# Designs tried in a protein design chat: VHH binders against a8e7c5r167to518. Part 29

Target 1, 352 residues: a8e7c5r167to518
Amino acid sequence: YKIFMDSDSFYYSLTYDLTNTVQRQGELGKSDQPLWKRVDDRFFWNKHMIKDLVDLQAPQVDFWVIPIIQGFVQVEELVVNYNESSDEERSSPETPLQEPTCVDDIHPRFTVALISRRSRHRAGMRYKRRGVDTDGHVANYVETEQLIHVHSHTLSFVQTRGSVPVFWSQAGYRYNPRPRIEKGERETMPYFASHFEKEVETYKKLVIINLVDQNGREKIIGDAYLKQVLLYNNPNLTYVSFDFHEHCRGMKFENVQTLTDAIYDIITDMRWAWVDQAGVICQQEGIFRVNCMDCLDRTNVVQAAIARVIMEQQLKKLGVMPPEQPLPLKCYRIYQVMWANNGDTISRQYAG
Key: E = the ipSAE of ESMFold2; O = the ipSAE of OpenDDE; V2 = 0.75 times the mean of E and O plus 0.25 times the DockQ between their complexes.

## First folded at step 16 (VHH)

Design z1 (framework vhh_3k1k_2; at its last look DockQ between E and O 0.91; V2 from the best seeds 0.57)
Fold by ESMFold2, look of step 16:
Structure z1 (fold): chain B 352 residues (1-352), chain A 125 residues (1-125)
Amino acid sequence: as target 1 above (352 residues)
Amino acid sequence: QVQLVESGGALVQPGGSLRLSCAASGFTFSSYHMSWYRQAPGKEREWVAGISSSGGDTYYEDSVKGRFTISRDDARNTVYLQMNSLKPEDTAVYYCARVTTRKYPSGYIYTFDYWGQGTQVTVSS
């Protein structure tokens, strides 16, 4: 059964369909069918390597075909304890490190998982893969799912990232190359529309968060995006601009709160997928689609910020977290590391 | 509640000019970006021009740049599209649209809703 198991880039599970969100798995329904028959094709990376076996359609082949994703998976168990972290604890390693604290066993616990699924369509390296192609696929398309598990509850929040869906490039090996638009607005319209038609079919409503600078070298790309969104004029889209470098220059990432505050009601109305032993309690009512020029570091920071707002709402609603408190500092630091690892992994896969 | 009423469409010879008007009611006009769209026979609706709520920023599709001018009069709750050097390709029903725009300290939020009934522009002969 061993296929692509020893890589920090490729992942599989014998019992869980890593290609589908919790919500999509619920929509497919309960099934005894093998995982590969229910996959999301966008994220089924070993499809062509096993095509002859898949085309055979024999029952015994089913247990030999295991879906593989390219992306990222990390799982952490967290404890809600507002008195756990102190500088004194680190300065006394011999005592606190050797004993489990009986008091800590009564604090609420929850599991956080992060699953990123990179699309196999329009794959390739950053300098050769920008924007959209004639099939409506975009470069560096990644679906990231944040899961929370507490007792019998499974909660899921999903976001996507992807290149600005126009025809554009950068000149390659120069330091700070200027981006260039490759096709006119009229010629681009049907391919832009094709991309978002597929997105709306999948996610129903999209909130675009464009982090491209509104001044300087990036302006031509941001202008092209806005013009296409205006041309498309679809009521299922919401377009949000945020000048990341203008407001987060000097690594002032707390200024992302300006964005999350401004769209807080949109985040809250998006909700999340919530499943327990009785079934589906609610579903996510759309998706955030976040981009910068390459959909790497800036995109990752903003997605983490949005997902944090959702996670705090989820934990408070479950009673795991007090309504008047933010995440405990230790939980937040682990959360930041999880999202940093996600960003680094996606960056290695796209930018090298 | 929200109403957008376009007017000014007519039959015009190539090279001629027209001015379209869109009267707005049922909302605080000065707070919204406004756009013009058009739909040619047998084709999908396409964006033509947009103007910010302040009136300071205007945007045009490439085929109309230099020929069309969008403007607004907040006192009359009206957005205009001045169309010069008209071509047969400009033949379409023209729609006024409200682009709901909310400004916040670090950017803008655009939502796409509400259309007028349209006004016919025909460029022939």
Scores: ipSAE 0.444, ipTM 0.767, lowest interface PAE 1.4, mean pLDDT 80
Fold by OpenDDE, look of step 16:
Structure z1 (fold): chain B 352 residues (1-352), chain A 125 residues (1-125)
Amino acid sequence: as target 1 above (352 residues)
Amino acid sequence: QVQLVESGGALVQPGGSLRLSCAASGFTFSSYHMSWYRQAPGKEREWVAGISSSGGDTYYEDSVKGRFTISRDDARNTVYLQMNSLKPEDTAVYYCARVTTRKYPSGYIYTFDYWGQGTQVTVSS
């Protein structure tokens, strides 16, 4: 498949549906319908733009309509090699520029792709758009899919981010304004329920990871979120709190391991999508919904951490990685850059 | 087997008081948060009150604040709901529920499971 990029924010493909996950594509099956009729409506960014064309009801229009996503796409080919000296050792002035050791064909290779797709619903800039609306849509909703491809095998792991699904606001970008709740608990309940009913319908089970500060100015939003979860009382929801600022201050992102360790069983039980030439091997049985206040930097770090755990499990299952070793340093570095780029891109899109 | 058995439901006049009890068995009661819910005829089940595993924190729905009090006795594996100044709108089946809470070094994990059979509370003149 060929992916096209426009201005680092918009992506389309003539041969691949960027709006649907590998798992959803499998569920939809083979169809003679044009691509734009098979897309996930949430992520069909240019739907409104093509409305006039669609209204023509001309068969020829089917060939001209290309679904576009807003978000992020990056693809990398990685080589599993544990013998490669850390780049840090290469930067020592005393170490002669060792010629790039030709990647020996003996090392396992795999392709990793990161696809983030932004919801067209409740789109807007941060500080202008927060929380849930009366349709159950939340601000800055993004579905992120990590893909691994090895030979005929395609593996997928999907996560989401989105604003806390209550009515709240944070006015003013100049003045670190205090967040405020806009509607009462009872008034919020139907819309909170609407949001998660749709989420559960789509993803079966939801594991909420709330990164909102448990103290300080953000606490009111965290409390409101937990309260709504308690009110909703759905067995298909799990709620996880992690005070990111408290534990990761000073860019100690390694402390996110405390979270991933705590939810390791949940990660394992959730599984991932796996397809090969013979068909579906396994399915992802739930989804992590990660949020902070703006669902940007903190959220991206945590999503990356969870995704890394899954990636390592996947690669080990495929026999690409040995069972007792972590991801090679070079692979890890590239991987980190991919997620960082994802985070930065999503941030720019939401911040305006 | 996890069991929750509610009791104390009755017919009372407006302004009256009731105390509901929920007896828990089949699990380490002191390790879990407990909640009360209610369901009125034709309405969805709604959360009423919650109490932390330690008993140090209590939470209430806005409509019952100041009127209802949730408490627990870990020695008896029982959670209570004291209901004062009852109103006709409080008429419902009241349910006890376990909120599974797992503490880990950097936060909490909440899972929602197990309900009792409920006890009928009717407030009528």
Scores: ipSAE 0.471, ipTM 0.782, lowest interface PAE 0.5, mean pLDDT 89
ESMFold2 (binder alone), look of step 16: mean pLDDT 80; pTM 0.800

Design z2 (framework vhh_3k1k_2; at its last look DockQ between E and O 0.92; V2 from the best seeds 0.59)
Fold by OpenDDE, look of step 16:
Structure z2 (fold): chain B 352 residues (1-352), chain A 125 residues (1-125)
Amino acid sequence: as target 1 above (352 residues)
Amino acid sequence: QVQLVESGGALVQPGGSLRLSCAASGFTFSSYAMSWYRQAPGKEREWVAYISSSGGSTSYEDSVKGRFTISRDDARNTVYLQMNSLKPEDTAVYYCARVTTRKYPSGYIYTFDYWGQGTQVTVSS
């Protein structure tokens, strides 16, 4: 993976399709078509930039067109070791820097990758673009894929974030302007439906996790969202409300466990994508669509929490982790940093 | 087996009133929120009203606010829709639906699953 240096926000690969999930790649199958013809159009960030080249319809152009995503990519190799005492106890100045004991080949190892891909639709700054448009696109739509690789096994879990799919705005230079509904419920309905019809077509089932405050200034947006869900009445949609500010105030992010516990059955039923040399073992049967007001910090915390639950389940199924144990502390720390970096990067991209 | 049976649909004149009933069976009625929907000819089904499992919370589509009232009788496993000041635009097949609302300590989970067969409401002069 080569990272374009200018903004640390653009990624491309000559050998891997960064626009498609492992599951979608499997569905597309082996094709002799050039990479740019197989990409997910939503995440083909430089499509507009190469339009003139593509319009030439010259076969030679196929070699030169490299799809680029805007988003985040980080890959880490992790070692499952429960005996590693927290580095905090070793930082007593008096203990000689014991040379990193070569992690004996005896501990299970796995690779984790986090890929976030931002939609090219309704790209813009958070205060300028909110909600849904007449094409059913929402502001700050990001697909995030967590990948685990162990030997010949590749596992994937995909989540999305996006603005509340109603017509709303938050105008003003003031810190935390009041959100406003721009269109009535009837006028909004077709566009709300258009958005979720496309989502259901792509991901089969949607579990909405709305983190918008149930009280205060954000309530109007939450109410509008729920009302549209009720109006739409699709059995492929589940709507979950979680008042993040109320329960996680003071950076008590551990309280997100209340949410993950409540939806544990939903998480388990959703499954994940799993492929090996023999083919597809299982598929992800739905997707979590997480949102807050701006789909940044709160959303990232909740997505990370859900993803951690899935990762632990995956690693246990793979025999990488023993049953009934949490992720080793060292692994957890690295994992937290990855998601934090993801959140920060997406935030910078949306804030401008 | 979950069953929802609507009744009370009729032909009424504009400005008239009608009360619809939905009898529920096959599940613990008091534990579920209920909703009314309607489908006019050539139009998509639309949500009309919502009532929480406790009955403490109600919500309405904007076009029916002030005219329609949703209520429930848990002892009879029945949800009602009182419709007043009926208009020709209210002509539709009316459906009741179970809304699965699960409360957990930090919020709610909503799912949509079972529907009745519907009852015809016609408003015509």
Scores: ipSAE 0.506, ipTM 0.795, lowest interface PAE 0.5, mean pLDDT 90
Fold by ESMFold2, look of step 16:
Structure z2 (fold): chain B 352 residues (1-352), chain A 125 residues (1-125)
Amino acid sequence: as target 1 above (352 residues)
Amino acid sequence: QVQLVESGGALVQPGGSLRLSCAASGFTFSSYAMSWYRQAPGKEREWVAYISSSGGSTSYEDSVKGRFTISRDDARNTVYLQMNSLKPEDTAVYYCARVTTRKYPSGYIYTFDYWGQGTQVTVSS
């Protein structure tokens, strides 16, 4: 599958619909329809640019109309080799290097990919406006899909991020402006509900991971979120709070494990999308929706941690990793770089 | 079987008071946070008040703050909603709901399950 990048982090493929997850593509089934007729509208960034071509309704136009996303794509091929980390510097000439082997060492290989799709809604120069709008759309909404590919197996795990869906702002020219709530609790209710009605229709069940600080200047936003969740009272939602700064002081990001340990059964029960030559083997049963104030660095760290738990389960089930061992350190370092690049790209797009 | 049974709803005049009760059975009541919700005709069900499992934390919808008080009696497995200064806008079916709140070292987990059949409160002249 060929993926092309343009300036401003826009991506397209001639044969693969980058707007849809593996799971959504499986639900659509096989079709002779052109890609642009099957897209997820939320992520179809060139929709309006190509309107004149689409309005012609000629079969030749279908070849020219290729869906474009804004976001991030990175693909890496990894090798599971525990011996690489045991090497030390060779400083002795007398050590033999020409040793025969009966069979070349064969290590399992897998491909890992990240695809982040930024919603075209709320994308303009209105990024200072936070939270939800009157159409139920939120600022900085990004769907991130982590893909594992081994031979004929494709496995997919999807998460979303998006602003706290109340009416709030952090406007001002001070270094650290305090956030403020712009609409009352009752006035906010229908728009909060509108946002989550759309989310439940798409993903069925949501596990909200709210990383907003439970104390200090962010408290007013976290309190508003919890109140709206209580008011909405939908059994398809689970609300999880995690005080990121309180527990990750001094760059102790390994303390995100207290979160992933606490929700480990929820992560495991969510499963993932798995397809092969015979079709769909299983599907993801919901989605994690992760936020902090801007849905950037804290959100990215937590999403990477959740996705790592899933990836290790996937690789062990595929037989790519032994059941009792962690991922090799070299593989983990590449994984961390991939997620760091994702976060940097989303951050630049949000700031622009 | 988990059961929540609301009672105490009545017709009252504006400015009046009423106390609702919610009797719980089928679970360890003291381990769960509880909430009250209400639903007026043709409107969505809305949250009214929350009380933590320990009883140490309460929270209220803005329109009822200062007028309504949620409390619990763990010995009787009962949650109460004391409603004062009632207004016609408070007319609704009131529901008691169990909110599962689990604390872990880094935060809290909330899930939403069981509620009862409701009790009618009518505030009119």
Scores: ipSAE 0.466, ipTM 0.781, lowest interface PAE 1.4, mean pLDDT 80
ESMFold2 (binder alone), look of step 16: mean pLDDT 81; pTM 0.800

Design z3 (framework vhh_h_nbbcii10_fgla; at its last look DockQ between E and O 0.86; V2 from the best seeds 0.68)
Fold by OpenDDE, look of step 18:
Structure z3 (fold): chain B 352 residues (1-352), chain A 124 residues (1-124)
Amino acid sequence: as target 1 above (352 residues)
Amino acid sequence: QVQLVESGGGLVQPGGSLRLSCAASGFTFSYDSSYALGWFRQAPGQGLEAVAAISSSGGSTYYADSVKGRFTISRDNSKNTLYLQMNSLRAEDTAVYYCARVRTYPSGYIFDYWGQGTLVTVSS
């Protein structure tokens, strides 16, 4: 049983490393090292707070230092039941979505968890922090891991979000200020490369999903991003464009299916991390790096859509879901709420 | 390893002609109908522009309005090479030209492989 403790935006566990994915944990193996020495440095939010303690080189420090992440954690237990009549009729918009009490012991059950880890680098408010810095860190970088747990099986799917890795800003007091490029193409190249070299090193392959508008005020940022991708020319990068605003206007988020259908083979090929008592069954072979301008609402919707495709595949593979059926409505509702909460929490953190 | 290598760029006078080539390795043009091969260009200070594309089957072609009637995209499957015949070149055609394997869908596109580009300069 994994215990998570949170204080609004900060999460920690005494028994589980919240900074590392299931896959990374597997790669690191069993270690007698204290937790704080095994963490992913990017997500060790309180690292600066423990510096003085670490400098003391006291053995006692190993017991007192608990890594904390900034981000989001939610865990839900779901029951697969297709016989439950869609209470569609009872949900008047005014009635708070009653948490479906799925207590049927006859139906398959699984646990789903969302863990979002915010990078400690370039932390700040969205209008003040955009783009890449000289260290290759991007604004609003978040790693999101979706976990499925069934019996002894743990499955993981990881995605990232982050600001477009060029030097750009969006300054102004007006609603939706015009973005501007701060540095030229040549000047940006080494920093762009630095960012993606680290990403490729960590995740092997990256599928960039750029949700920046292909027209209008955002176009300059999209163009700059694509240009850098072309110049960098790494075979481990794939670039996907999707004009979210054009296709999902009026909150038609169902149109994101156009994207997920288009990249379905890529999703399938990417796979996921899967571990059981015997060891590693499979690994995730790359990641989706999703961005829009601020990497908030649009990004969250797309990430949720991709993750849902994966979850359905995972549950089918596990025999928890029958083939060629969608997620049960109750499960889907809970799932949507989880991702919405994730999005909202990240948004609040980035907004300050 | 998949690789695309552009060639044929250079300096040409207005009204002149140039033929670009893109040699592909690591994949075969004829085996995947889901992909298109295309030429893109970026002029100084401008964004990336799709110039021309051809389906894997060769049955469908696309041309930007700016190059229609002047440029012709073709492929030789036996050589695994993509071509762009550029006629009646104009100063505004000056750009770095990139060859890419592209998948298009109603809401966007997917770039998975592209070359280093070749510079075309149209000047008197």
Scores: ipSAE 0.686, ipTM 0.887, lowest interface PAE 0.5, mean pLDDT 90
Fold by ESMFold2, look of step 16:
Structure z3 (fold): chain B 352 residues (1-352), chain A 124 residues (1-124)
Amino acid sequence: as target 1 above (352 residues)
Amino acid sequence: QVQLVESGGGLVQPGGSLRLSCAASGFTFSYDSSYALGWFRQAPGQGLEAVAAISSSGGSTYYADSVKGRFTISRDNSKNTLYLQMNSLRAEDTAVYYCARVRTYPSGYIFDYWGQGTLVTVSS
């Protein structure tokens, strides 16, 4: 698939619907319809710019209407080689230049892609970047899809992030902002419910992972979230708390493994979308919804960790990785860079 | 379909007693598990507070300091029901009480299932 990027992190493809996950595209089935008629409306960013052309309902216009997303796209081809540590040796200037070998058929190869799709809802509200609005939309809502492509197999794992869906703000004190609840619990209930009704309709089951600190300034937001979750009382929701700052302070991100170990059974039962030339082999059975206060750095780290667990399961199931071994170090380093770039891009879009 | 339903709340005078019940359906308490069954409460204007918990096996219990010696958590596997016996009730025990199935781990907790809550009011 050919994917194009511009300076504002907008992406499009002439042949692939970037607004839909692999799973949603499989549910839509085969069609000769133009791409813009099949889009996920949440992520169709150029809808308003081309409204007059779309309203014409003329088939000739369909060739010019290409769906555009805001978010992030990165694609990397990786090689499973556990002996790559020798590639870190510095070459001597006195050594003849070594031509690279292109004979890679002895090592398995796979493609990894990340596609993040920002919701177009609240695009005109960038300066009010917290919580839910009266339409049930949350700030900084991003669907991130991690794709694996091997031979004729396409595998997909999807996660979402989004602000805590209550009415709140965080402004004031230059170095110690205190978050503030803007509406009471009773007034918030229908809008919280409206947001999650849409989420359950789309993803069926949700595992909420709340990274908001359980103590200190963030506590008021975390408590409000949990209370609304309890009041909503939907059996399709699971609520997970992880005290990110308590355990990952000082850049000790290895403590995120405490979370992924604790929910390993939930991750495994979630599964993923798996499609090949014969059709749909399996589907993802829900979604992880991850948040911190702004759904940026903490959220990105946790999502990367969850997606890594899934990726290793996927590669082992396909026989691309040997059982009981982690990703090769080079693959993991590239994976970390991909997710770091994702986080940086989402952060820039949120700040601007 | 998994459900937890609380009952037994109401108005009681200080020094009195109540017994809360939490009827479970769609799962049984007798299975060995990494989860705890517990009671949580929330008074108006406060966050949720863990009150008492009992392991799935029944071998371990927890009580908040504010309720130790006054509250007893128990279960009846034949009725698939969790109980909270509350004695020597005080005004500060006034809250909505929730039962829940919770897993804990070093960095946090997981709520799998919970009930709608039952109100306990302790007043003269």
Scores: ipSAE 0.654, ipTM 0.836, lowest interface PAE 0.9, mean pLDDT 81
ESMFold2 (binder alone), look of step 16: mean pLDDT 81; pTM 0.819
OpenDDE, look of step 16: ipSAE 0.496; ipTM 0.818
ESMFold2, look of step 18: ipSAE 0.561; ipTM 0.783
ESMFold2 (binder alone), look of step 18: mean pLDDT 81; pTM 0.822

Design z4 (framework vhh_3k1k_2; at its last look DockQ between E and O 0.83; V2 from the best seeds 0.00; counts 0 for: pae O 5.2 > 2)
Fold by ESMFold2, look of step 16:
Structure z4 (fold): chain B 352 residues (1-352), chain A 121 residues (1-121)
Amino acid sequence: as target 1 above (352 residues)
Amino acid sequence: QVQLVESGGALVQPGGSLRLSCAASGFTFSSYAMSWYRQAPGKEREWVAGISSSGGSTYYEDSVKGRFTISRDDARNTVYLQMNSLKPEDTAVYYCARVRKYPSGYIFDYWGQGTQVTVSS
């Protein structure tokens, strides 16, 4: 799949619809229509250009308009080799190494890609970057798709992130402003429901993973979220709490193992999208929606940890990895860098 | 399809008794802990009682301890809350919930619509 970058933040492809997941493309079926007629509107950043061109009554223009997303794309080829990773051996070689021929030809290979697509809604607004608005849109909404490609198989796992969908702010001139709820529970209910009605229509079932601290300054926001989930009372929502503050910070995936162990059954039952030459083999049965206060660093770490569990299941199912072994350290290091780059890019876009 | 349906809420006099039921369907009931919550007008929702998946452990909020009893009947897929010596302060909508706890948090995946309990003269 050939992907072009117009700048650091914007991506397009002449032959692939970057706005849709593998699963949504499978649901649309085969077509020779122009890419822009099949897009997911949430992520179609050059929509206004097409509106102008349609008004010109120029039917050939359909082939010149290519969908553009704002977000992140990174693609890496990984090699499953358990003999390569020794950091101490690399720092003190005894003799010059001569690389062996054909070593990489005998080890399994797979491609991993990350595609993050930022919602165009609320993207150009300079007002508060927190919570939900009266249209049911949330701040910092990003869909992240992790793709695995091996031989003729394409596998996909999708997650979303987005601000806690209540009306709240964190205003102040101090270095540690307190967060504040701006509307009452009853006033908030229709807008919370509006947001999740759209989410359930798209993804069918949602597993909310709320990383907001259960104590301290963040508690008021986490409590407001849980209250709305209970009032909304939708059977398609599952609510998971994880106190990220109780564990070490950073890009260390082992710090979130308590969470992934506790929800391992939910992760396994979620499955993934799987397509092959024969067509659609299976589909993802819902989505994880992950948040912290700003949906940046904590959110990115947890999403990477969940996606890693799925990736290992996918690779073991395909016979690319042994059933009792984790990924080689070199593969994990590259994986961690990919997710770190994703987090950095989302953070820059949120700040700008 | 997981469902939790509360029933048994009513208007009662102070000092009276009431038994709430929560009928569960769509999952292996015996594998899950269950809890009751309540929400009085103008107040935050509060936990009332919990029962382990085996039924061997029961837990109560301090203000209801000794007055309320949580129990379960796995053959009927039902959780009960027996409420004795009711006080006006117990007036609330009562909800049952399916809950899993782990050291760093909890998973709150299903709850009912609630049943109204009113304690007044």
Scores: ipSAE 0.263, ipTM 0.621, lowest interface PAE 3.3, mean pLDDT 80
Fold by OpenDDE, look of step 16:
Structure z4 (fold): chain B 352 residues (1-352), chain A 121 residues (1-121)
Amino acid sequence: as target 1 above (352 residues)
Amino acid sequence: QVQLVESGGALVQPGGSLRLSCAASGFTFSSYAMSWYRQAPGKEREWVAGISSSGGSTYYEDSVKGRFTISRDDARNTVYLQMNSLKPEDTAVYYCARVRKYPSGYIFDYWGQGTQVTVSS
């Protein structure tokens, strides 16, 4: 896949549809249609820029229109090696940089990619854009796909993030102002429903992970979210509340395992997309929709944690990892960096 | 398919009693905690009572303590809410829900359509 980067935020490919997941691409099948006609409209960031070209209805336009996503793309090749001593011991200046001995060729290798796609709808900066609009779009909606490629096998796991889908605001950058509900519960109901009807149509089932504080200033938003979920009463929605700050205070992000352990059955049941040369092996049967207040740091940590669980399962299923071992430390470190980069990039795009 | 169906809602006089039932199907009922919620007119839906999967622990909202009793019959896949000494303030639509509670939060995955309870003279 040749991925072209235009600045740190915009990505395009001449050969690959960056707007669609592996699963959606499979569902669309082989098409003679130009790429821009097959894209997921939500993530076609430059659609408005090419409107004039498209309106010309000239056949030549089909070759010139390249869909661009705003978001994040990183690809890494990883080697599964459990014998690699922690880099801390190699930092002794005296050990000559041993040339990567050919020994690495015996270890299983796999490619991991992260693709985050930002919705073009309701784009804006945090504190200026929050919540849902009358079209059912939410602020800072991002679809994140984790891809694993081994030989002819491609595995995918997709998550989403997005603002709490009620009408709310938080005015002022500097003063961490209290969140405010802008519309009443009844007035919000149809728009909440509109948002999730579209989500369910796209992803079949949704597991909401709400990381909003259960106490303090954020509570009002969490309560509003829960109320709407209850009122909507859709069997395709699962709602999970996890007080991230309570459990992960002091940057104890490892405590997010409490959440992943609690929802392990849900994670397992959701499965992932798996395709090979013969076709579709399995499909992802739902999606995690993770949110906090701004859907940035906390959300990224939780998404990474869930994705790691899936990755380990996938690699074990592929025989790349042994059943009783965790991800090798080196792999884990690279993985963490990838997700951190993802989080940082999305944060810059939303927070300004 | 997971289903929760509430029943037993009615019009009752203040001081009266009512027993709500929630019939569960489509899952291993005994493995899940169950809860009752209510939504009064013009008010937000609120948690009323909860019962652990084993039935060994029960929890109540302060406003209903001593008046309401949550129980379960796993053989019948049913959770109950016995409501005594009913007050006009208890008028609401009552909902049952399948809930998994853990120290850091809860999982809310299925709930019923609700049953109307009206307390009026």
Scores: ipSAE 0.027, ipTM 0.263, lowest interface PAE 5.2, mean pLDDT 88
ESMFold2 (binder alone), look of step 16: mean pLDDT 83; pTM 0.829

